# Ledger of designs, part 21: VHH binders against f1rd40r3617to3795

Target 1, 179 residues: f1rd40r3617to3795
Amino acid sequence: FNISVQSGYEAISQELCVVTCLKDLTSVVDIKTSSRPAMIGSLTDGSTETFWESGDEDKNKTKSITISCVKGINASYVSVHVDNSRDIGNKVTSMIFLCGKAVEDLCRIKQIDLDSRHMGWVTSELPGGDHHVIKIELKGPENTLRVRQVKVLGWKEGESIKIAGQISASVAQQKNCEA
Key: E = the ipSAE of ESMFold2; O = the ipSAE of OpenDDE; V2 = 0.75 times the mean of E and O plus 0.25 times the DockQ between their complexes.

## First folded at step 12 (VHH; framework vhh_8emy_2)

Design n5 (at its last look DockQ between E and O 0.01; V2 from the best seeds 0.00; counts 0 for: pae E 12.6 > 2, placed apart)
Fold by ESMFold2, look of step 12:
Structure n5 (fold): chain B 179 residues (1-179), chain A 124 residues (1-124)
Amino acid sequence: as target 1 above (179 residues)
Amino acid sequence: QVQLQESGGGLVQPGSSLRLSCAASGFTFDDYAMHWVRQAPGKGPEWVSSISGSGGYTEYATSVKGRFSISRDNPSKTLYLQMNSLRPEDSAVYYCAAERYWGESLTPSEYDYRGQGTQVTVSS
């Protein structure tokens, strides 16, 4: 449930190759919901006081949040904030995390059941690679449910500090600076 | 059948504004990133701007940043390019293009779908 930030860098030859640390990518991914898409801003505004609440479009259906990452975005963790202590009539008691390269070919990577009193972040580690589509399927005992925040943590290719003047592939591989 | 149809091109004077539209059909529009690409006579395609499927993330070529604005209206399945402060160097055929996952294509010629284009000519 906790996402740790890892920072790393290393120097090779004449140039310093710096490996980027995990960072918050939520602002550069595309987010869709199974209902009430006008409320998506409450998932990404950095506040656990606002919420997305599922609506009529997915009544009697599985509720979901779908996250699409563009090329060069490597999502490592996805986190969902739920507050069943406050959202008494809109609890989330089950989450299924799915991941794949396309919405038509998602594989389940984690399923978790939550207590009816759960308050806080629920986190899934994602398999490696870029171009992920991430889906979070949500269930609860009521017709509607609430999610208060979503975060995506990872790294974006091209955001690393690279001093690439005389760096070559053969030299760089010895220092592992291609991240 | 997938269709992308551009419109809104024309002949204008330098400093003018134009808005291009791209009407889409035959695919789930809001699942696709959308791009504007332009091609001047005798030149290869030049990427201009991109927008994510939801419309929440945009990028621009440095040559147009601050002058052009990309947007989309998913209910009407329409992509737009607002072009302000047009220059003679902006004269080209403008194409809209669709890509299932942004960044999957290495060059503009590799996008999943592309329209037939609309001519923009900036001349005094």
Scores: ipSAE 0.000, ipTM 0.257, lowest interface PAE 12.6, mean pLDDT 79
Fold by OpenDDE, look of step 12:
Structure n5 (fold): chain B 179 residues (1-179), chain A 124 residues (1-124)
Amino acid sequence: as target 1 above (179 residues)
Amino acid sequence: QVQLQESGGGLVQPGSSLRLSCAASGFTFDDYAMHWVRQAPGKGPEWVSSISGSGGYTEYATSVKGRFSISRDNPSKTLYLQMNSLRPEDSAVYYCAAERYWGESLTPSEYDYRGQGTQVTVSS
């Protein structure tokens, strides 16, 4: 999961690279889908070989994945993996990310159109705070669509996520010059 | 520039067949669900048939089910409507339309793109 490595670090200091390391919170959030909830396990099993496929219940409707964070969980990023190259009859061509404190009061935070050949992760940053509800609305040119994985990155209250990183490149260069 | 150009319409007798074509250009054809809609004089637009981007799923209005067949050729960016057992009530201008997100359109007038139409007249 390359996205977890790239998206899970925030640099705090230039001299001493203190980074904030985000955690995978996917296992501690509640996930619901607009259809075929029996396939939700495929979204979080760590494999892009499995998938959630929307059902007939969502025919002619926007499909959705809803993520609810429990108390003490602070989601920072949500990522969705789609493989339109493999899912030619189940393509996702639009993703809308919404976030709020309750399902009845969501705000759009990101909208993205996907290429017909898109394969990979789509990530949205979240505004922060606790008690997040995240909804991903999905559309495509097919009756059904497929999503391969969902990932939630963030932090748990009471846990330190600060990690001492390596010295900055500038300091390293200076040391090399002095050696 | 996006273009949808219908062809194949004409005057035919009841019970006859016609095959309509719609040539698409200017957009990624296979990323769009395609639709046929028709409008008869004095009537509102009527949905006829739909086909998914990949062509794997089709839908038909009850009035044409069993008689009409929708298909598409993505490499040539062409939509087809095979119309069999035509009836006088099938007389209308037939339009092809494109919709990027299937199901978003509530009426035939709300598609992303639409052609100029081709006239189909069924009369004895």
Scores: ipSAE 0.726, ipTM 0.866, lowest interface PAE 0.6, mean pLDDT 90
ESMFold2 (binder alone), look of step 12: mean pLDDT 86; pTM 0.860

## First folded at step 14 (VHH; framework vhh_8emy_2)

Design p1 (at its last look DockQ between E and O 0.69; V2 from the best seeds 0.00; counts 0 for: pae E 2.7 > 2)
Fold by OpenDDE, look of step 14:
Structure p1 (fold): chain B 179 residues (1-179), chain A 124 residues (1-124)
Amino acid sequence: as target 1 above (179 residues)
Amino acid sequence: QVQLQESGGGLVQPGSSLRLSCAASGFTFDDYAMHWVRQAPGKGPEWVSSISGSGGYTDYATSVKGRFSISRDNPSKTLYLQMNSLRPEDSAVYYCAAERFWGDSLTPSEYDYRGQGTQVTVSS
């Protein structure tokens, strides 16, 4: 009895999912604040335990963080971390995101209201194009406010942001069932 | 509906004290800076005092500094102004006002909300 086992080779088409990976550009951008520039380091140190706190210079003014991008840097997202639950006397209840090619020609792209207990990241997508300046205007009910971190995500010109080689979830599941 | 209702005004002698109150409703009280402003007859509005949302920071006009004290009770949504050593020049209608963002308003007329006011008259 020659049982010819016709092994049907089902060609599993491995659909390679190409994922676009953005880079953290925070270290290659210039950051300025409307007050207490000596505390700017706290915005980019990778810790939510430290913070930038606005000074008396801004007690009757809108507070701001300004990010300037160098040529070849394409920012796609800007994220700001605040913790109103800890910073009771320094709450941020409004964020306005502006961007443009120059400080003199900024356009408002997003406005966000925060609740009095907001803790976490607030993110704004940036419009496509050659934007060199991002400004975040910050307001709250207090004389001063605190921001804990700022991050800029995007890509550098000339660098590939495509990651090849992820197996589709369906193929992965099939492999797991056969194992 | 937003409401600010002032009380505690009246006629008093020079050197006396008054305590004004402002009852707030219709908005998240602790998310707003609160202010006292006053207006005397024939004069424009004058800023008197401010207090931050949490109450942690206070500010005063030079003319009232050392005599007036602003405070707030967020649970009861009430703003206070303790006025000591009153002078005839303190006579005015006193208004309670709310500002969503500290320092956003350049003049007292630009505050987000304002009450109807309470009359304070200091006279011998």
Scores: ipSAE 0.684, ipTM 0.842, lowest interface PAE 0.6, mean pLDDT 91
Fold by ESMFold2, look of step 14:
Structure p1 (fold): chain B 179 residues (1-179), chain A 124 residues (1-124)
Amino acid sequence: as target 1 above (179 residues)
Amino acid sequence: QVQLQESGGGLVQPGSSLRLSCAASGFTFDDYAMHWVRQAPGKGPEWVSSISGSGGYTDYATSVKGRFSISRDNPSKTLYLQMNSLRPEDSAVYYCAAERFWGDSLTPSEYDYRGQGTQVTVSS
């Protein structure tokens, strides 16, 4: 998290809301790549100065990062850091986020087209529940591409969820229909 | 909106050289892999060469390796094909083509954009 990105916490004084204490779960998920698995450590080392670069195993194929969660892990967000401004010969210009219970049964949840000068985090909110597999498909105009970091945010089952109180002035205004 | 315009074709003798150009407009040129494809009368399209968006990687059909050289100039949005040691079997209409994602297309007909082509004829 070297770039300021909204973490998905929301607390408002005017409506009832649920504030979920999201945790960095990256160290407790299993990560696989479509090529160069020896470079996976660069995805999780907390540095956007290192990178995973795709290799011969997925030459002329769609590149991917697959994240598997054990039972009891509830991933809420997945974030991917790319830097097309530095990685000119390894640009990522398309990301497709998929999730499901198994790799053979994934559904597309989000597609993002990236500017060729994009630098920073790309985040997908995941559908609620226990999503055991998350896949990110990556494409661009180069024969190889680079990803500099991956993060998974969520919570573990059996942990308490704090609920913030709501100050309901806007709700009272909506009921009265007056400015 | 998108335009690809080939030029530099002509009638030449065997053993000659030609340089084809392809001027691009209407899209972000360096975001696309570029290709040369040729088609002779009565034949299907044949892939000739490809170059990555940055120009850092090139690939060639076996029939042209060592004789043809693909290049691009991203500031001027121009793709080139240098063709040396031309043979009668190189006679064809040559098209430039663009592909947003490297390796997405299985055949030349699947490329995102294609020009009108330029005729190359090598006599006898």
Scores: ipSAE 0.423, ipTM 0.773, lowest interface PAE 2.7, mean pLDDT 84
ESMFold2 (binder alone), look of step 14: mean pLDDT 85; pTM 0.851

Design p2 (at its last look DockQ between E and O 0.91; V2 from the best seeds 0.00; counts 0 for: pae E 2.4 > 2)
Fold by OpenDDE, look of step 14:
Structure p2 (fold): chain B 179 residues (1-179), chain A 124 residues (1-124)
Amino acid sequence: as target 1 above (179 residues)
Amino acid sequence: QVQLQESGGGLVQPGSSLRLSCAASGFYFDDYAMHWVRQAPGKGPEWVSSISGSGGYTDYATSVKGRFSISRDNPSKTLYLQMNSLRPEDSAVYYCAAERYWGDSLTPSEYDYRGQGTQVTVSS
């Protein structure tokens, strides 16, 4: 969309950059964990002060978080927040991201090794297409591990996620000078 | 290069105590769970004890529980096994082993790294 701003200056055809805005879909997906399902709420409460901690159910086993998307939901990114600097006895040092149409048909899409002091978000892009299940496999040097948040970004079918881009810095500056 | 070097083994009498050490180098010691495994003549490897990376969790085989104590010093990258009330059936070569991910190995042979071992012989 070319918006010609007729200012007394030469019509700078500003190409409106259409930006695709992804939505937070975390509240509309189903989340399961390999242990202590009662703590799942801590993964999506918007706070990095709370956490999910694995339990005895998955002792000596790979821990996992499974995200299931309902029909019409298209996940584009999944992000996991860990804090190994605080969770010294519950570190996560490996994350494997898998996705597919069903739990039995998952494909590995990303593997990440984490530093022993890693604090922050780990993000994986999801392949395009009709995938409904995302699984994060988690490992560490401890019998248990902690994850603080999970976030799913994407779009809903039938909704426009295109927004008008911001005015160029030059136009913004001009407007500020005229104000 | 990754190295695990066991020491402290020897010949002792029943009822005595022995302390094994394992010096680690060449990897981030505190990012690995550590294990002790032993192998007696004519027998397969037997898991003895495990300790998590931080040292916050320990586990023991039933045969040694209450007598053995596993510990680690991450700053010095050293693993220990305090063995008390030793019995003839404790006689074996003792190996220290490192595992990157807790519980990832199903058998002692699947650990990521292992030392050369130290001989422990308990005999009257």
Scores: ipSAE 0.520, ipTM 0.778, lowest interface PAE 0.9, mean pLDDT 90
Fold by ESMFold2, look of step 14:
Order: C-alpha cells, then structure tokens, then sequence
Structure p2 (fold): chain B 179 residues (1-179), chain A 124 residues (1-124)
C-alpha cells in the first residue's frame, strides 16, 4: 500500500495567506471639506505646519471633512492631526467619526473628545466591509477651527507582498507601513 | 458645580450706558463660547451677542450692533456686556450662557448652561 502524508500537506497550502502592510492611501482618496475647499491641499501635503481652516460657508454649522474611496481601496484607519496649543483661536475639542456606503447613510463609529492642549494625531479604526465614505465632524468653542493633516491608511485589493505567516522584521521595512 | 452669576443690571434712563458682568465657575471657562441672551416680559428668549472661547470673534444681533460690546477675561472667568445708547426696548432680564461647541445650539434655550439673569430696565 502507499502511505501519503502529501495529501495533508496540500490541505494546509490551499490558500495563500497574504500579509499586506498598511499603506498611506491619502493621495488616492477624494477629500472634501465643509468650507474653504481651496485649503484642502494643506491637509494632505505631509506637513503639520500648514492647515485647513473652516470658513464662512459653514459659519455656525457643523464643520466636517469627508473622505471618499474608489472601489478597490480599503481604508483601515483614518488619522487627523490638530494642534490646540498653537491654534488657540481655532481649537478642535470634539471629533465624531462616521462611515458608510454613501453620504446619506453614515453611521457614527466613534467620538473622541480632546482637551484645549491636545497636540498630535487622533486615530480611528474603520470597520471592515464595503464602506466607501468616511466623515469626520469637528467641533470646538471657536467660530472657526483648524486641522493640520489627515492621513488614510489601508490597502488596495489585488496587492500582495507576502506569503502567509512570515514574521514581519524583514518585510515591514517598507516606508509606507506607517499608522 | 457649574455656576453663572450675572450682575450690573438696574434702572437707567434712555441713552444711558450699563455694563453687565457674568462670573463663571465649575467649568473650564476658556473651553466654552459665551453668549448674552435677554428675555422681555411675555416674550421668548432673544439672542443678543456671542463671543468665541478665546475671545477672538464676536457677533451681535442686528438690534444691538454698534451699541453693545461683548468681551471676556479668561483668567478671571468673567464675561461682560457693555451696553451703550440704551433704549426702552432693551428692557429685559439678561442672562449669560455657555456653549461648549460653537453653533451647536439652534435656539437660545438650548445652550449648555445659563445663569439666573439680571434685570435691566430702561425707563423714565
């Protein structure tokens, strides 16, 4: 008779388990703001020295940043940088993160409150699935507010850099795996 | 506990000036936008003026613009309303109010905190 452990080995290799590092997808998503769309470039230029500042279009209304993903883009995290210690007259003390299939069916996923001295990134993990729109509602005690950068981390469908189970020390050196 | 205490009201002649103060305690004053609201007998609350948390932006109802001036002193947790060229129609109870998020309230009755008010009467 023939004894074959080969069949068992084939079963464990049925699907290639792919490990993909999170990438900065900010340049491939569409970003809109509730006011002053001409300043959107300050949110994505890689600098915390520039800012988007809300304007008259959303005076006395909720301020927001809306991010839309094209099919095949899977956003996993969204991060927002504010600096209340420098932006004393434009503080952000509340962020509400929403996501959904479209702007008309967004659900709140997280609310984060910040004190007046907050300086740095605020990050929300996004639920899995087919969410194409992320909205960040911003509030504070000032008539206008500032956000200094936005970053979206995730992965693109069809991209693969790893066979299953590899320890990441030798592969995670790619620069685009920042959160 | 949060407290807002208005003072400086009184009875004055038309054309006079009056300065209202509002002393705040129990919350981080500079993290709140502040408002003056007035209520005349038999009427609902009327927004008068607002000032941002830092004090860098102010806004006024059309009926008081040019005559009233709002200010705040964050170290002393005090809000002010300088009222000049007072008219009989300015007679009301004046309240200070606090709002954590600018523009969050749709009406003056929805602010997060409100004081007990100080009476201003312009007559004689």
Amino acid sequence: as target 1 above (179 residues)
Amino acid sequence: QVQLQESGGGLVQPGSSLRLSCAASGFYFDDYAMHWVRQAPGKGPEWVSSISGSGGYTDYATSVKGRFSISRDNPSKTLYLQMNSLRPEDSAVYYCAAERYWGDSLTPSEYDYRGQGTQVTVSS
Scores: ipSAE 0.500, ipTM 0.803, lowest interface PAE 2.2, mean pLDDT 84
ESMFold2 (binder alone), look of step 14: mean pLDDT 87; pTM 0.884
ESMFold2, look of step 15: ipSAE 0.469; ipTM 0.787
ESMFold2 (binder alone), look of step 15: mean pLDDT 85; pTM 0.864
OpenDDE, look of step 15: ipSAE 0.456; ipTM 0.748

Design p3 (at its last look DockQ between E and O 0.78; V2 from the best seeds 0.00; counts 0 for: pae E 3.5 > 2)
Fold by ESMFold2, look of step 14:
Structure p3 (fold): chain B 179 residues (1-179), chain A 124 residues (1-124)
Amino acid sequence: as target 1 above (179 residues)
Amino acid sequence: QVQLQESGGGLVQPGSSLRLSCAASGFTFDDYAMHWVRQAPGKGPEWVSSITGSGGYTDYATSVKGRFSISRDNPSKTLYLQMNSLRPEDSAVYYCAAERYWGDSLTPSEYDYRGQGTQVTVSS
């Protein structure tokens, strides 16, 4: 039996390079916030100079950003940009990433404490398979907080994925493969 | 080691003023919301006032509004409570407390850090 397996592997084995490149899907997902939904455009405009700032509805509650994917969208990564060095009165010092099929069925996939001077992207890899809802819970020492950008990277079923950004560059580096 | 050290309490007459201080060490003071809590003998802890990490927002219990003022000096890592027009019912041990995430605590017993307190007695 081992002889058959070894012969089959070497006879069939070849170097096959397959690249799956992630796409920025942020414009095709639905984004909701726990307050001030009119400011959601600042999260998705491609600029870290604008911001969403939480409001009175959640001033004494955990703040959140909820991302919902339509059927056929496979989100692989979610990234959130905060700037505690500029947003001194609106700092984000805790992020919890949750995902699931619906908002009532979420489970925690990543929990991060941020440095008080953190500036930059915080990224969570999403579990394999189709994940329809992603929630980011946000906390800090202020009654309001700011998030400057969100991005969702992944792929659409039946569509070619273009190489973009940091993760797409690392996927391109994985062209060495064997089948 | 986290430390919160209250001072400035004492025995005063009704109508007097006191200013309490709370010196903080062992944590990033600016990144914590701060609270004053008081506890009279035989009673549970009572929230008095809160201030955000930056100092941009303050809130007060109804019983002390207009008489008490909370403030903080982040460079010196010090929290203050100015108490004016003191009444006998303000007599209590006053504690400062720290909370990393604004609004997470439902009760004063849930705050992340608390000092040992300073006694305020209003009588005679």
Scores: ipSAE 0.346, ipTM 0.738, lowest interface PAE 3.5, mean pLDDT 84
Fold by OpenDDE, look of step 14:
Structure p3 (fold): chain B 179 residues (1-179), chain A 124 residues (1-124)
Amino acid sequence: as target 1 above (179 residues)
Amino acid sequence: QVQLQESGGGLVQPGSSLRLSCAASGFTFDDYAMHWVRQAPGKGPEWVSSITGSGGYTDYATSVKGRFSISRDNPSKTLYLQMNSLRPEDSAVYYCAAERYWGDSLTPSEYDYRGQGTQVTVSS
């Protein structure tokens, strides 16, 4: 009796998935602050141990960080890192995100109130389109405030941001039956 | 409900001292800068002193600098104003006021919260 063991192999269906990967554009944007521009480097050095601290120039004013994108740069997200738990005398309790094509024509896109103990990243999605200027207005209960990092995520025109991935739908189990 | 309640005012002689207190409730006290403002009869509101949320920075009107001292106790949610070397021109209703964001208010009337005030009268 030739028992033909029909080994049923279930074909693993693999689906090709295209994932969009945003790039860190922080190094290719221009960053300005409302005070103490000499400390701007601390915002982009990749360390949350350093910070930008506003100066006396802004002691009675709203503080701000302005990000200008060069032509061909498309920002999708902006993230700001603050640590109110360490910066007790320099807390940030309000962030307003504005964006537009020009400094003279900015629109408010997001407002966030922060807890006095907030530590971490605050992120705003940017509207689609040709936005060249991002402004973050910062307020708090102190005459000065600290921001530890700023990041800009997006894409450059002409560059592919699509990554091909393989997703396996099922695992094929082969059962060998010995007759 | 937000409340600011001033106390400590009264009638005193020139050269004497008073200590005003302001008890705060109904909001996160240490997230607000606090201010003292005063209003004398027939005059507009006058800014007197300010202190940041943490208490790390204080400011004073020229007319009271060196005589008045502002302080706060965040655990008890209380604001203080020590007034020394009082003068007749210091006579006014003194108000405690709260500001969410330091520097946003240009005039005393623009603060987020304000108490009912306490009367200070300096007279011989």
Scores: ipSAE 0.448, ipTM 0.762, lowest interface PAE 1.0, mean pLDDT 90
ESMFold2 (binder alone), look of step 14: mean pLDDT 84; pTM 0.846

Design p4 (at its last look DockQ between E and O 0.89; V2 from the best seeds 0.00; counts 0 for: pae E 4.1 > 2)
Fold by OpenDDE, look of step 14:
Structure p4 (fold): chain B 179 residues (1-179), chain A 124 residues (1-124)
Amino acid sequence: as target 1 above (179 residues)
Amino acid sequence: QVQLQESGGGLVQPGSSLRLSCAASGFTFDDYAMHWVRQAPGKGPEWVSSISGSGGYTDYATSVKGRFSISRDNPSKTLYLQMNSLRPEDSAVYYCAAERYWGDSPTPSEYDYRGQGTQVTVSS
């Protein structure tokens, strides 16, 4: 009895999923604050334990963080970390994101109200195009407010942001079932 | 519905003390800075005092500094103004006002919410 096992070779078409990977551009942008510029380093040190706290200079004004991008840098997202649960006397309850080519021509792209106990990242997508300036206007019920981190994600001109070679989730699942 | 209700005003002699209260309802009280504003007859609104949402920061007009004290109780949603060493020039209608964002209102007339006021009269 020659049992010819016709092994049906199902050609598993490995769909290579191309994933776009954004880079952290925070280190290559210029950051300015409306007050206490000496504390700007705390916004980009990678720690949520440190913070920028607005000064008396802004006690009756909107507080702001301004990010300027150099040529060749394309920002896609800006993220701001606040911790209102710790910063009870320095809460941020409003964030307005603005962007444009110049400081004089900024457009509002997003406004967010925050919970009085909000802890975590607030992210705004930036419109496509050649935007060189991002401004974040910050308000709260206190004389001063605290921001713990700022991050800018995007891509540099001339660099590939496409990562090839990831196996589709379906193929990965099949492999796991066969293992 | 947002409500601010002032109380505690009255007629008093110079040098006496009064304590004003403002009962708040209809909004998240501790997320707002609170203010006292007064208006005398024939004059515009005058800022008197401010207190931040948490109560951690207070500010006073020069004319009342050292005599008036602002405070708040967030659990009961009540704002207070202790007025000591009252003078005839302190006579006015006193208003409680709420501001969502500290410093967002350049003038007392631009606060987000305001009460009906309570009359304070200082006279010999």
Scores: ipSAE 0.764, ipTM 0.878, lowest interface PAE 0.5, mean pLDDT 91
Fold by ESMFold2, look of step 14:
Structure p4 (fold): chain B 179 residues (1-179), chain A 124 residues (1-124)
Amino acid sequence: as target 1 above (179 residues)
Amino acid sequence: QVQLQESGGGLVQPGSSLRLSCAASGFTFDDYAMHWVRQAPGKGPEWVSSISGSGGYTDYATSVKGRFSISRDNPSKTLYLQMNSLRPEDSAVYYCAAERYWGDSPTPSEYDYRGQGTQVTVSS
């Protein structure tokens, strides 16, 4: 692994700075759903055209997606893609992001109400420290709901710093330096 | 501001039909699951029927299944209950209610909004 440099969005000759690389860790985390576990592949296949749809196991309950990280995996962001404009019978109008070291010891880190026409990603930054479980609680006015994609960004302990392709375009457009 | 207005109640004979309406205003109707709840004098609220925000899913109490039909018209912001084969034990004040998140409220008394009710009386 090499020292990462984030530059090239500035004028020629602008001084370079080093940033921490974020990697797509989605393939190396464990993902569980509150229902229809056979559809979990649609959350992680890199496509917002497929979906996980909640099922009978949780039709009268809060729906959830739970992400577990093994030792050495440090998740920094979690993003969830929903499309209420296509999924009109399966809308998601509330998301609560929680994290902690165990399912029974979770803290709420973000709560968002979504418009009934929302289409796109909802991202939560995860707090620093040794967090091993991320839970997204999902609610809406339908008996079932759909989520089209999940992404987890972060870093693996012991890896060298590299520029990650998943960094926000707005971050890449600004000169930012980090120790 | 938020308003649920029920109508269509009345006094009818056993075996008759009634259609209740609930006109909604002051909130985004499509974003709420809707319910019918009834309450007879001296008794607690009884859940009757529910319909999802889109109208794609309905559910009924066992006491009314096969006789009652819930529906909604989202463009007109109106909820309906078609009540067929009415029985004396169906006599109650019928309320419409709104729940922002399906299944979030554990009992009918905890729904987000409730109307004033319309009386249905089925003569014994």
Scores: ipSAE 0.287, ipTM 0.693, lowest interface PAE 4.1, mean pLDDT 83
ESMFold2 (binder alone), look of step 14: mean pLDDT 87; pTM 0.875

